# Miniprotein binders against q56419, part 201

Target 1, 326 residues: q56419
Amino acid sequence: MEGRTLEEVQEEVFKRHGVLVPKKELEDLAKALEEAGLLLTEKVEARLKEEEEKLKRERPMRLAGLSYPEGEREARAFLEAFRASYPGEGEEARVLLMPHLEPSRVPEVYGAALAALEKTPPPERIYLVGVAHRPLKEKAAALPVPFQTPFGPALPDLPALQALDALLPFELFNTPLAFREEHSLELPLFFLKGRFPEARVLPLLVARRSPELGEALKVVLRDFPGLLVLAVDLSHVGPRFGDTPLTRTLAEEARRRDLGFLERLAEGEPEAALAFLGANPTRIDGVEVVASLLPLLRERKGKVLAHRLDLEAPTLSAVGAGTLVL
Below, E stands for the ipSAE of ESMFold2; O stands for the ipSAE of OpenDDE; V2 stands for 0.75 times the mean of E and O plus 0.25 times the DockQ between their complexes.

## First folded at step 17 (miniprotein)

Design m21 (at its last fold request DockQ between E and O 0.87; V2 from the best seeds 0.74)
Fold by OpenDDE base, fold request of step 18:
Structure m21 (fold): chain B 326 residues (1-326), chain A 105 residues (1-105)
Amino acid sequence: as target 1 above (326 residues)
Amino acid sequence: TEEEREFEWLFKYAREYLREGYESGNPEILRLAIELFKEALEIAKRTGDPEREALVLWYLAAAYFDLGDKEEARKYAREALRIAEKKGIEDVIEWAEALLRYLED
């Protein structure tokens, strides 16, 4: 049997597990293996299985000491500094839309989220819906394990997660490896855990729009009330993202799209928000999340607390971020 | 061709990892992006596609910039610029020059 190339193995593993195994590692494995192709795949699968087994216990911090401090004292000071970066007052949130971008890029947007959380009674549970930056086996997934934070572990709400799984036409607990490095959950969770240390969490990822998810969550929320958090970024424009360099015109379009999206959500018109984006030429990443959660966003009125189009001048690119309360 | 398909796959996923690395600040993700870009670069060189080569070199420079490795970022940005100037790839010229302005300071 003509042995698969290392690239084919890498592609297969990526498609199946959302994990890129470095070529060097594959080469090392291949050298250690007397038999080519099948044996390499088996060895990789065995290793990935071991990693999956670890994720059955807990999800370790990946960005501690990088995007946020690892130590609790330093983490608390970090949290307070972010809150201080937003001069306004928050509003009570039943639904919070906040970014998942590296916090230092948009501190006042995270500050606005913290301001909203200050006005929000401590929830029993937080439905944290992030964006899958890697492939999922299904449209959405959950990881029913503790997520480590500097403030202690964020514990899963197993009863609510089980109730959600029972209402979905697909297995909710799929693609555990996609959660290992997913920042769209880890970054917002830092702020959420810091503010609500006793809240349980439902860590959810959306890869593709799932109307079934929104309908199921609507039912689950009746029996298991909590705060809904959409951890999403907005426009991604410039060469880094495959566009021409940021110009005044492109920046104005990105802002128009971002604010137009958020404002329509604030009016309780999520379908209008999606329609407003059309083909999504500025690549708002929150589209699939919003499209999945339509039943939960309809008829809710709220307020846009913050928005920023953060420029990375060296790459002539920018990313939009916003904070919305409903 | 198989090589073109492989290039497109590598380049696509490299950009996705670069985006993830940029958004998260995770250096390990950036390193993965760099590996894929390097593989894509080898294909571009072998197939003699200077446009793809220059483009990949710029993305490599951006990835190293995100890692805080100014030396490697500058190296790849200069090479991107060199090829782009030689072949008249105006977009990459502008992008490489923009990046180099921040790497030389």
Scores: ipSAE 0.643, ipTM 0.877, lowest interface PAE 0.9, mean pLDDT 91
Fold by ESMFold2, fold request of step 18:
Structure m21 (fold): chain B 326 residues (1-326), chain A 105 residues (1-105)
Amino acid sequence: as target 1 above (326 residues)
Amino acid sequence: TEEEREFEWLFKYAREYLREGYESGNPEILRLAIELFKEALEIAKRTGDPEREALVLWYLAAAYFDLGDKEEARKYAREALRIAEKKGIEDVIEWAEALLRYLED
């Protein structure tokens, strides 16, 4: 049993728990286990269990002081600055598509989302659907706990979450550890909670497209109406993403793909939006979320309020972000 | 081949963490990506694969660039360039030169 290498332990932990632990961290744990006489895998599993139990109570801020201010007063000023970066007026949203990319990279795109929220009656709850950046045990997951923000805790809508769980062919509350660092929920939530401080939240992640999720959400939204938010980014191009260097031509293609996708969604044609992308050559990461939510997007017309392809010349790369109201 | 499979696995997830750190601004995730890239780099060196070595060095440079650590970013970008020029790895030459132009000025 002691014949395992550190890489074998690393791989086994990942296969069993979906957590990739660096070998350096395993080495540190191995030194502690030698002193205590414990098996390395037992120590790793105990730490992961402890973290999981904490996440079953609340989800703390991970990006306060990094991507947004930790203090409430500073956080309010931060929201105001982002709203000011978008000089236009919003439109009422029943469905909002907004980014989860670092806000300072696309300030006017987040500003457009805030402008839309200004025109949107305060909802009782927000269905916040992000993109899982860690493996999930199922196609989708939720974490039914308070998410901390500088504006106070975003409380879960437990009745709506329980209704959703009951309608799915899998356990919805299946991978708490996947939420630990998930910025696709935390970054949009900052803006949503700041604008709608009394709204409860359904924090949802999609790893792989799930038609079952969309059908279940359609039913749940009838009894538990609220704002549906797709927290997704668009094109990812360039060496940073395993692609060829950004050129004027590639940037034009990425913009065309982003806008064509958004405009077809705005026409109420989500299947056409997905078909337009084909093999998805610019790696729009919103595809799995949109594909899951087709029943909620069909025949719902709206408007693209903002788009930006954020260029990073030093790495010859770019990421697209947009704001769409339906 | 086992080391080659380990390299591909580490390199894949290191790049995913780099993307996540870039998108979130979370330095702990960037440091995680760096540690995984360092593990992948050790394999590329042991297996004598200069294309993989140059690639990983460039991603290390990008990760340190994201952290704002210009000195480490220059170090890894220069090493990536050195190997890429010696071995004719044209893509990495272009990538490293673009990053170094920014870091030098």
Scores: ipSAE 0.745, ipTM 0.899, lowest interface PAE 1.3, mean pLDDT 91
ESMFold2, look of step 17: ipSAE 0.725; ipTM 0.893
ESMFold2 (binder alone), look of step 17: mean pLDDT 87; pTM 0.873
OpenDDE base, look of step 17: ipSAE 0.575; ipTM 0.854
ESMFold2, fold request of step 18: ipSAE 0.673, 0.678; ipTM 0.878, 0.878
ESMFold2 (binder alone), fold request of step 18: mean pLDDT 86, 86, 87; pTM 0.873, 0.868, 0.873
OpenDDE base, fold request of step 18: ipSAE 0.642, 0.641; ipTM 0.876, 0.876

Design m22 (at its last look DockQ between E and O 0.75; V2 from the best seeds 0.00; counts 0 for: pae E 3.0 > 1.5)
Fold by OpenDDE base, look of step 17:
Structure m22 (fold): chain B 326 residues (1-326), chain A 105 residues (1-105)
Amino acid sequence: as target 1 above (326 residues)
Amino acid sequence: TEEEREFEWLFKYAREYLREGYESGNPEILRLAIELFKEALEIAKRTGDPEREALVLWWLAAAYFDLGDKEEARKYAREALRIAEKKGIEDVIEWAEELLRELED
């Protein structure tokens, strides 16, 4: 192992590729390498390369049968049930902010998103911007392949993706393995594909704020118009996230920050929304996404359709979710 | 120390994976988080840091809870509570007691 520990290799692979290789798997590889006289890193890289090659063809469902039904008929019934959970009417969206949390946690928030989509003319393409929960090589990334859904594959808009790549100062098509397990795209995409089966998709992840992304997208949207979707959650509070147990005070603060953030976005003041959060003590998930998309959010007025702070009682923790239309 | 650095890395990424696993409901990601927490736990035991040990044990309990394994969750929560009570770690005591209460129902 040229003096590196298995843990160092695991860390390096995670940082470079956004993939955690289980220690057991590394041990098996190391053992195999001792037999083959090959460096652990080379074998790991070879395996990762094989996985990357698979992702060049398609991104398979990872949460089918878990978070949503795998079968199309059941998936349609699932959509209808979620829509029914929101008693209100939607509004036409040019920009949709919706959650990426496990749907069963916040059904009415997803229902509100579906209500908005009902009032939205079918777009040619959807710019789906999620949160990278794994490291990316660059501030943002895209995966230009079909994403599998129960409603068929969500096909990439390659011309629009290429146009975006050409305007960015970094390689957009980076860290493909970070997309393999990323739920911030998969969960929203289920609802989006179910509603707009013919729309092409630009699956984008943001790890860190990229002003360049927003400026580039603003240009691309002129030639390639479409629906912009921000797949983001809001506050994360409680012991699971490094806080004390959820109290009334903490919950009120989380709601205040969530709603204050969403309301300022609804007023077309995304910079004010970010400033309102300050150091973001309640850990609003979507900050880096919003910070990256400022040019697209400015001066757009809209409406907050739904908000929920969902309690996980066993850990005394809560996650905020919201639906905003602009 | 190298061990402290390794612990901090493992513990950080275990929490990130647990968050992702919790949010998505993906059991494979939860299992990865559990693996990293177990490695962190072994370091905490070896270095004789009961605060880190109790903390990791609570996180393991939470991870097993998310995975739907109530038996293992109870086991780790009880151990977290035991160490936390012994060492006077008030936060972990509170968190472990609450988790155990929810697991008994």
Scores: ipSAE 0.394, ipTM 0.737, lowest interface PAE 1.4, mean pLDDT 90
Fold by ESMFold2, look of step 17:
Structure m22 (fold): chain B 326 residues (1-326), chain A 105 residues (1-105)
Amino acid sequence: as target 1 above (326 residues)
Amino acid sequence: TEEEREFEWLFKYAREYLREGYESGNPEILRLAIELFKEALEIAKRTGDPEREALVLWWLAAAYFDLGDKEEARKYAREALRIAEKKGIEDVIEWAEELLRELED
């Protein structure tokens, strides 16, 4: 219809073809085109392309004012409150496993990560590996742009990212839109940037296990040393995740699988950790990341600092979160 | 049927968005999930499938609970329970009763 009235269309068709089409039929045609999604999908696709172009320049905060404060002073106080929720001491991390679950659900688990960072010399860069919640064009992706935080922008390590891209059999910079809402990077980054304000970041996502990523990262880390962070959650159990209602038995199994997985990683045995899970009946989220990064996890011994299976009683579901240093 | 395939597609992505919204605390994602569940609900009603209808109603209740809207959560949980009890859908009965107990004064 393109802004023309139904009368104008009817008149034009009559003048051109000698056929008088009832206005009702023209209205039905316009509705049918809309219901088929033709005009709507074009508008949606144009909007998505615009968002994609914005993400090629920077990645804005999406969770400021929701999961953490927007202002720097409040954000720093917030960070210290999380540290206080974990009364223990950390250990130096060369590899850190930490959650990406909403921080208010597992405050002492994030606090344990902060305790580990206190013991960790400031790195030049952080390899931050999260879990893609949107489809990627490839098994893994990166977004080589500044990520905004309340503590200032987290700048990308462009030389390290370019080196990584060059070693992979696919383009690493492949799905900018997948980063727009990706909390598995944004939530851990708040804590990491707050403690290491000068570190550059390699923001990486895994959708499906990629042995190629792990081998390439092993090479890149030799030339560009830094802190490796696995930003992953553990068991997902209950009706939200396709199970029967959460029972004491299912919760005990989820906790046992979470801890058994983490403990085997802490012994430097990532293949044994994966084998322990078998078919992964409690849907531990970190499996694809660990399976990708085997060369970086072998023979690194460490310690589990914290674990919680966060129960949501009203929906009879739970999600596990842990902190592991290697 | 095509309607059954559309229902499964909407239901799958609604649940994935709800999981993401739950994990991130992002209400915009929670609201997107709710809209997709509402579209799935209309298909379940049109196709006359009470198991699908009761299931989606419970998921809507869970989504509104995540959003902090207790009144909408109660409304959808009660409707899910009513259908599930009438048709003997035991899992949804248990899920709806537990959610309603948590939403009581």
Scores: ipSAE 0.424, ipTM 0.772, lowest interface PAE 3.0, mean pLDDT 87
ESMFold2 (binder alone), look of step 17: mean pLDDT 87; pTM 0.874

Design m23 (at its last look DockQ between E and O 0.89; V2 from the best seeds 0.00; counts 0 for: pae E 1.6 > 1.5)
Fold by ESMFold2, look of step 17:
Structure m23 (fold): chain B 326 residues (1-326), chain A 105 residues (1-105)
Amino acid sequence: as target 1 above (326 residues)
Amino acid sequence: TEEEREFEWLFKYAREYLREGYESGNPEILRLAIELFKEALEIAKRTGDPEREALVLWYLASAYWDLGDKEEARKYAREALRIAEKKGIEDVIEWAEELLRELED
């Protein structure tokens, strides 16, 4: 009828903007608006619009002081410690697959990525492709603004981003709010910016597989060469993910699926890697990114440098992470 | 029913935010998941659904565990266990006992 319930407002805001506002916060806003005679939905919409406009200028750090140090000196020491956790040499990467899982959970996997970057000539730009954890208005998105890091801003490669946008059948710059907390870009970027301080970045998110993105990127990469980074995690198993409790058998299956996927990618066979997963029973979240980027992965051979299935026994759950160079 | 659909909607996204908070180490996202689980818990209580109630309590315990708040994690895990034992919800009994083993010792 006339008024909307808090539940209806919550759902409407999520549907329109991909932002879920707790009912407690809506109640607090409603009390303030009662005194001013303003509509609750207008206040929520105005606040979200303000946040969106801020993101059109820059993307601030959200995880400094939490997942990595805020200060530059401490951040460099942090990188050194992660590199030291990987015993071995890297290899030059033209394509790098690395995780976006909290770094302290898989230190040697990030260390392997750093080892690969040591062997990689500094690129002019980095195509950083993460996984959207919030809804996008299209299959993929970019945010063409500086991303702040402890090493200074990672500047966008605007000409390459504009070229990519021009080749897609949808507007690439479509969902700024989805980038606000997106750790699949922020965590890998910390490591990449620390090693390649002068490289520009194309910060890209995939929500659903887009063959158009891969074809467009193949064209853009010819004119704008750079390092392609797939910032993805692997298996997700256990009750945290709506699954049965972790057992030895489930952990062995998750490891086998992670490694089988990575090894087929390392053979230059991305379609075989996807087929190997079938219905994806261990919920590898790199699938949509790989499926989008097939033209860039075919016939590129390389090596799996590291893998860990991070076990959390108290919650009977695990997440897999890996480092692959092509 | 509408309450069943609202519970399922809240529970789905609370778990997605719990995953995001777990992966990122971001306590603000973990707190968002907690608030959504609390909303889902109130629905489970109102509808008299002990299986849903026990399940959500376990997820609340897990979220507080991720935040490092052992006192709250223990509180919710014990309540999940209490309901699960009373009602014979075997999966949640196993899950709560495993988490409490870490929190009690």
Scores: ipSAE 0.669, ipTM 0.873, lowest interface PAE 1.6, mean pLDDT 91
Fold by OpenDDE base, look of step 17:
Structure m23 (fold): chain B 326 residues (1-326), chain A 105 residues (1-105)
Amino acid sequence: as target 1 above (326 residues)
Amino acid sequence: TEEEREFEWLFKYAREYLREGYESGNPEILRLAIELFKEALEIAKRTGDPEREALVLWYLASAYWDLGDKEEARKYAREALRIAEKKGIEDVIEWAEELLRELED
């Protein structure tokens, strides 16, 4: 281990590859390496390389049978049920902000997204921008492979992805392992693929604000038009997230921030939306996504279709979710 | 100290994985969070930091709740409560009591 602890190796791998290798696995590797006289880091890197090679072919479903049905028939019924949970009508979207929270927690918010998609002409491609819950090597990343869904694979738009990569000052195709477990893409993609089975997809993750991404996408969208989807949640409040238990005051503050954020976006003022949050004390998810996509959000007016602050009672915590069309 | 740095790292990333696991419902991610919390717990025990210990125990309980393992959740919640009461950690007392209340139904 070159004098490094297992924890240091774990940290390094996590920071570098966006993957947490279980300590037990590292221990097993270390033991095997001790027998083989190899360095732990080399073996870990070799295993990670193998996993990366698998991801060059496709991204398998990770949440099928858990968050959504695996079978197509059941998946279609699932979509219909979620659509039914939203009593309103949607509006045509050029930009859709929707959640990535476990669907059963906020069904009407996903229903609102489906309602919007019903009013949206089938796009040739979908720019799906999620939140990286793991470290990325760069500020943003893409995975240019098919994503498996119950409705068949969501195929990447390789020409558009390549055009985007060419305009960025960093390698877009970085940290493929960060996509393996990332739900911020998988969950919204279920709904998007179910509604638009023929659309190509650009699966994008943002870890840190990248103004370059927004500028590049603005250019790419000229030659490669499509639906822009921001898969983001809103406030995260309560003990699970470092706050005191959810109170009426805290809930009101979370709602105020969520709605204030969404309303300013709906008015075409994304900079005002970010400024409104300040230090973001309620930990609105997707701030980095919005900050990265400012050029695409400016002057676009739209409508907030749904919002919910979902309570997890056992932990006295709550997560905000919303659906916005622009 | 090195141990404090290790604890902070483990605890930070455990919470990040817990968040991801909670949001997605992915049990594999929750198990990773649990593993890191357990490592953090051992450090807290070794360093004699009851506040950190009680806090980690509550997070473990919440993670097991998310997994649907009510038995383990109760176990860790009770231990969190025990330590918190012993040391007068009011926040953890409240959180553990609430979690235990929900686990009794």
Scores: ipSAE 0.396, ipTM 0.755, lowest interface PAE 1.3, mean pLDDT 89
ESMFold2 (binder alone), look of step 17: mean pLDDT 86; pTM 0.858

Design m24 (at its last look DockQ between E and O 0.55; V2 from the best seeds 0.00; counts 0 for: pae O 7.1 > 1.5)
Fold by ESMFold2, look of step 17:
Structure m24 (fold): chain B 326 residues (1-326), chain A 105 residues (1-105)
Amino acid sequence: as target 1 above (326 residues)
Amino acid sequence: TEEEREFEWLFKYAREYLREGYESGNPEILRLAIELFKEALEIAKRTGDPEREARVLWYLAEAYFDLGDKEEARKYAREALRIAEKKGIEDVIEWAEELLRELED
């Protein structure tokens, strides 16, 4: 600790654990360590190790009381309100694309997903594929533990997860800390668990496109049939995302990109959907997941049930969300 | 330089946390973004870079706006605008004016 700066500790923690700790938190920890006679880096690493060890047993709710109610009764009422926000009928899904954006921002898009689930026979398991918002050690990862929900724990499908791990050229169970706060799994899971309380889950994250994941999943799905869910958002435009200010022209382009992408997926043409985006100028979130899962999306036709470009702060930034059944 | 590299690290990850906080609705993640932006702001001030300073100030305003803290959002947006107008940073002028218009209520 002697001779180290807070910046050096900050960088070391990031390099080793993939977590950037603000200097204020390191300063508070340094004061405690001076009082206890402990090394700053060792204390931070021990706390991160404790969190990692907890995640090897279960993944607790992080958004209860924030994005959805904690209590089961209130949670069921919440689901029904979202279903009511989409007055249309769903269609049976073997593949469901749904958002992971804060539900209150796109209520009818989540409602459309619920409508699709109403037409879908309860699956034995759900392959829930989200987008990693924290670094992964590999292109993709899973966490083979119960995920807590207001409807009880979503239990992992361990045999299917083990089969998937065996087919990949990398260890699937590689980055538990990346799941700690991952809303792209937690928010869709709330809706999925509420409708399919007995289904087991394969909670998967994609950081970078992995053709190997798609090929392996195609094999695993033959032996372990289930519902495939792509939990992805669409366009991200505006200054929050390092873009120019949101204008009517930018919003129209984002909608065009979102819908063109979804429509090509609905025609069973995922390569054409990716090609349509080109350099992905509106930063559609789902690209890495779709690119990973091409073998599961080819020739599978379906329908776009809902889309919204969320403009609740219309002059600042926007995020697109959609519901697609295949 | 070393300070330029540290600024880039902080600014990049602060924006990633801002996106995550916005997308998830998690105010604790928004607060983490704010702390990282504040660290980046101190570097921008120390290195005398008005472009970086104005941009970070706007992101602080946006983060506080997303958090629902209108007073802090207004404070940082006004400071971002002041620097951006003085230095001709047109995109930040537009961003700050729009945010301040939203905050008029």
Scores: ipSAE 0.171, ipTM 0.654, lowest interface PAE 5.9, mean pLDDT 88
Fold by OpenDDE base, look of step 17:
Structure m24 (fold): chain B 326 residues (1-326), chain A 105 residues (1-105)
Amino acid sequence: as target 1 above (326 residues)
Amino acid sequence: TEEEREFEWLFKYAREYLREGYESGNPEILRLAIELFKEALEIAKRTGDPEREARVLWYLAEAYFDLGDKEEARKYAREALRIAEKKGIEDVIEWAEELLRELED
C-alpha cells in the first residue's frame, strides 16, 4: 500500500468518488489485496466501479423493512394507514412539496401528501427532486435507471431526462453512487409509486443551488408535462445540529421559519421565501432545492396542508416537515 | 492549512451523513458518518485542537447513540465531556451531560 493508511485510502476514495467505504470493507479489501498483490486503492476503485455498474441497471431498495414494508401487501396497508393519519382532504397538485424524513416521525405530513395525490390526476411522469446528502460532482444529478419499490420498479423517463441533460451546462448523469443510499428520493418515491404506479420518474438530486436546473426544467416541462415533487425537510434544530436542547423559544423560531417559508411559497413568492430565511439559522433543508427551482415556483399559488416540528426526545432535537401543494 | 481544510471537509460531510442516517434510520449511513468523524478526530488530535476534538467526540457519541450502541455512545460522550470541561467548551459540556443522562436510563 506504499505507506498509505486505510484512512488515507478511505479519504481519497471519498474525495474522488463521493463515497465513503466503511473501514471494515477496506480491511477486507486490504486482505484481498495482500493476497492479490494489488494496491488497496485499485481494488476499492474496482469495487466502486462494480457498484456503479449495478446502478446502471437499477437502484435497489435500501430502506425496505426499515422505513417501510418490503412486501407489496404490507406496503399498501402502510400507505392506507398514513393516509388515514391525515384527517383532511387534499387539493390537486401541480407542484408538491413533501418531506423525506423518516415516515414514522411525521405520518400526518405524509398523509397530507397522499391526500393531495388523491386529488391529482395521474401524471405521465414525476419530477422527483431530492436533497443530496452526499457530495455530487455537479450542482445537481440524475440517475436514469429503475428505482425498486414494493410496488414494482419506478421506471425512468429517459426522453425527458435526455432533454433535461441537453439543456444543462453540465453532465446531468453524474455521481451515480450518491443515489445508492439517498433517502430523500427513496422515501417519497414509496408514496408516489404507490399512488401512481404507471408514472415514470425523473429522480433528481440537488447538492447546491442551480438556477440552470430550474430554467432547464421549465423548458422540459413544456414538452414533457408532469408532477413536480420537492422532497425536502424543513428546520433542523437542537444538539444534533449544533444548537442547545430544544426550548420553547427555539421551537417557536423553528415553526416560525418553517411556516413563514411555506406560506411565502404558497403565495407564489419563492424569492421572498428564501429572503425570509436569511442566513437560515434553523437550517431548513430544502433551501438549495427551492433556490434551484425558482422559475417553476413563481406565481404559483397553493396551500399548506400540513406541518409538524417533530421532537426526537433522546437528543432533544427536532426536525420540521411540511406538505405544500401548488 | 491543508489539515484544517481536510478536517473541515470531513467534519462537514460527517455531519451531513449523520443527519441523513438519523432521518432515514439507515444504519449504513450512520456507519459512514462514524468513519468520517473518526478521521476528523485523528486530525484534531494531531493538530492539537481540543475544541475540534471535543466537538467530534460529541458527534461520535451521537452517531453511536443513533445506531443503538449505548456503550460506545457513553464512551465518546464521556471523553467529549472531559475535554470540554478542561477547556471550558460550554455547549459541548451541556450536550454531553445531557446525552450521558439519557444513556444512564
Scores: ipSAE 0.015, ipTM 0.308, lowest interface PAE 7.1, mean pLDDT 86
ESMFold2 (binder alone), look of step 17: mean pLDDT 86; pTM 0.870

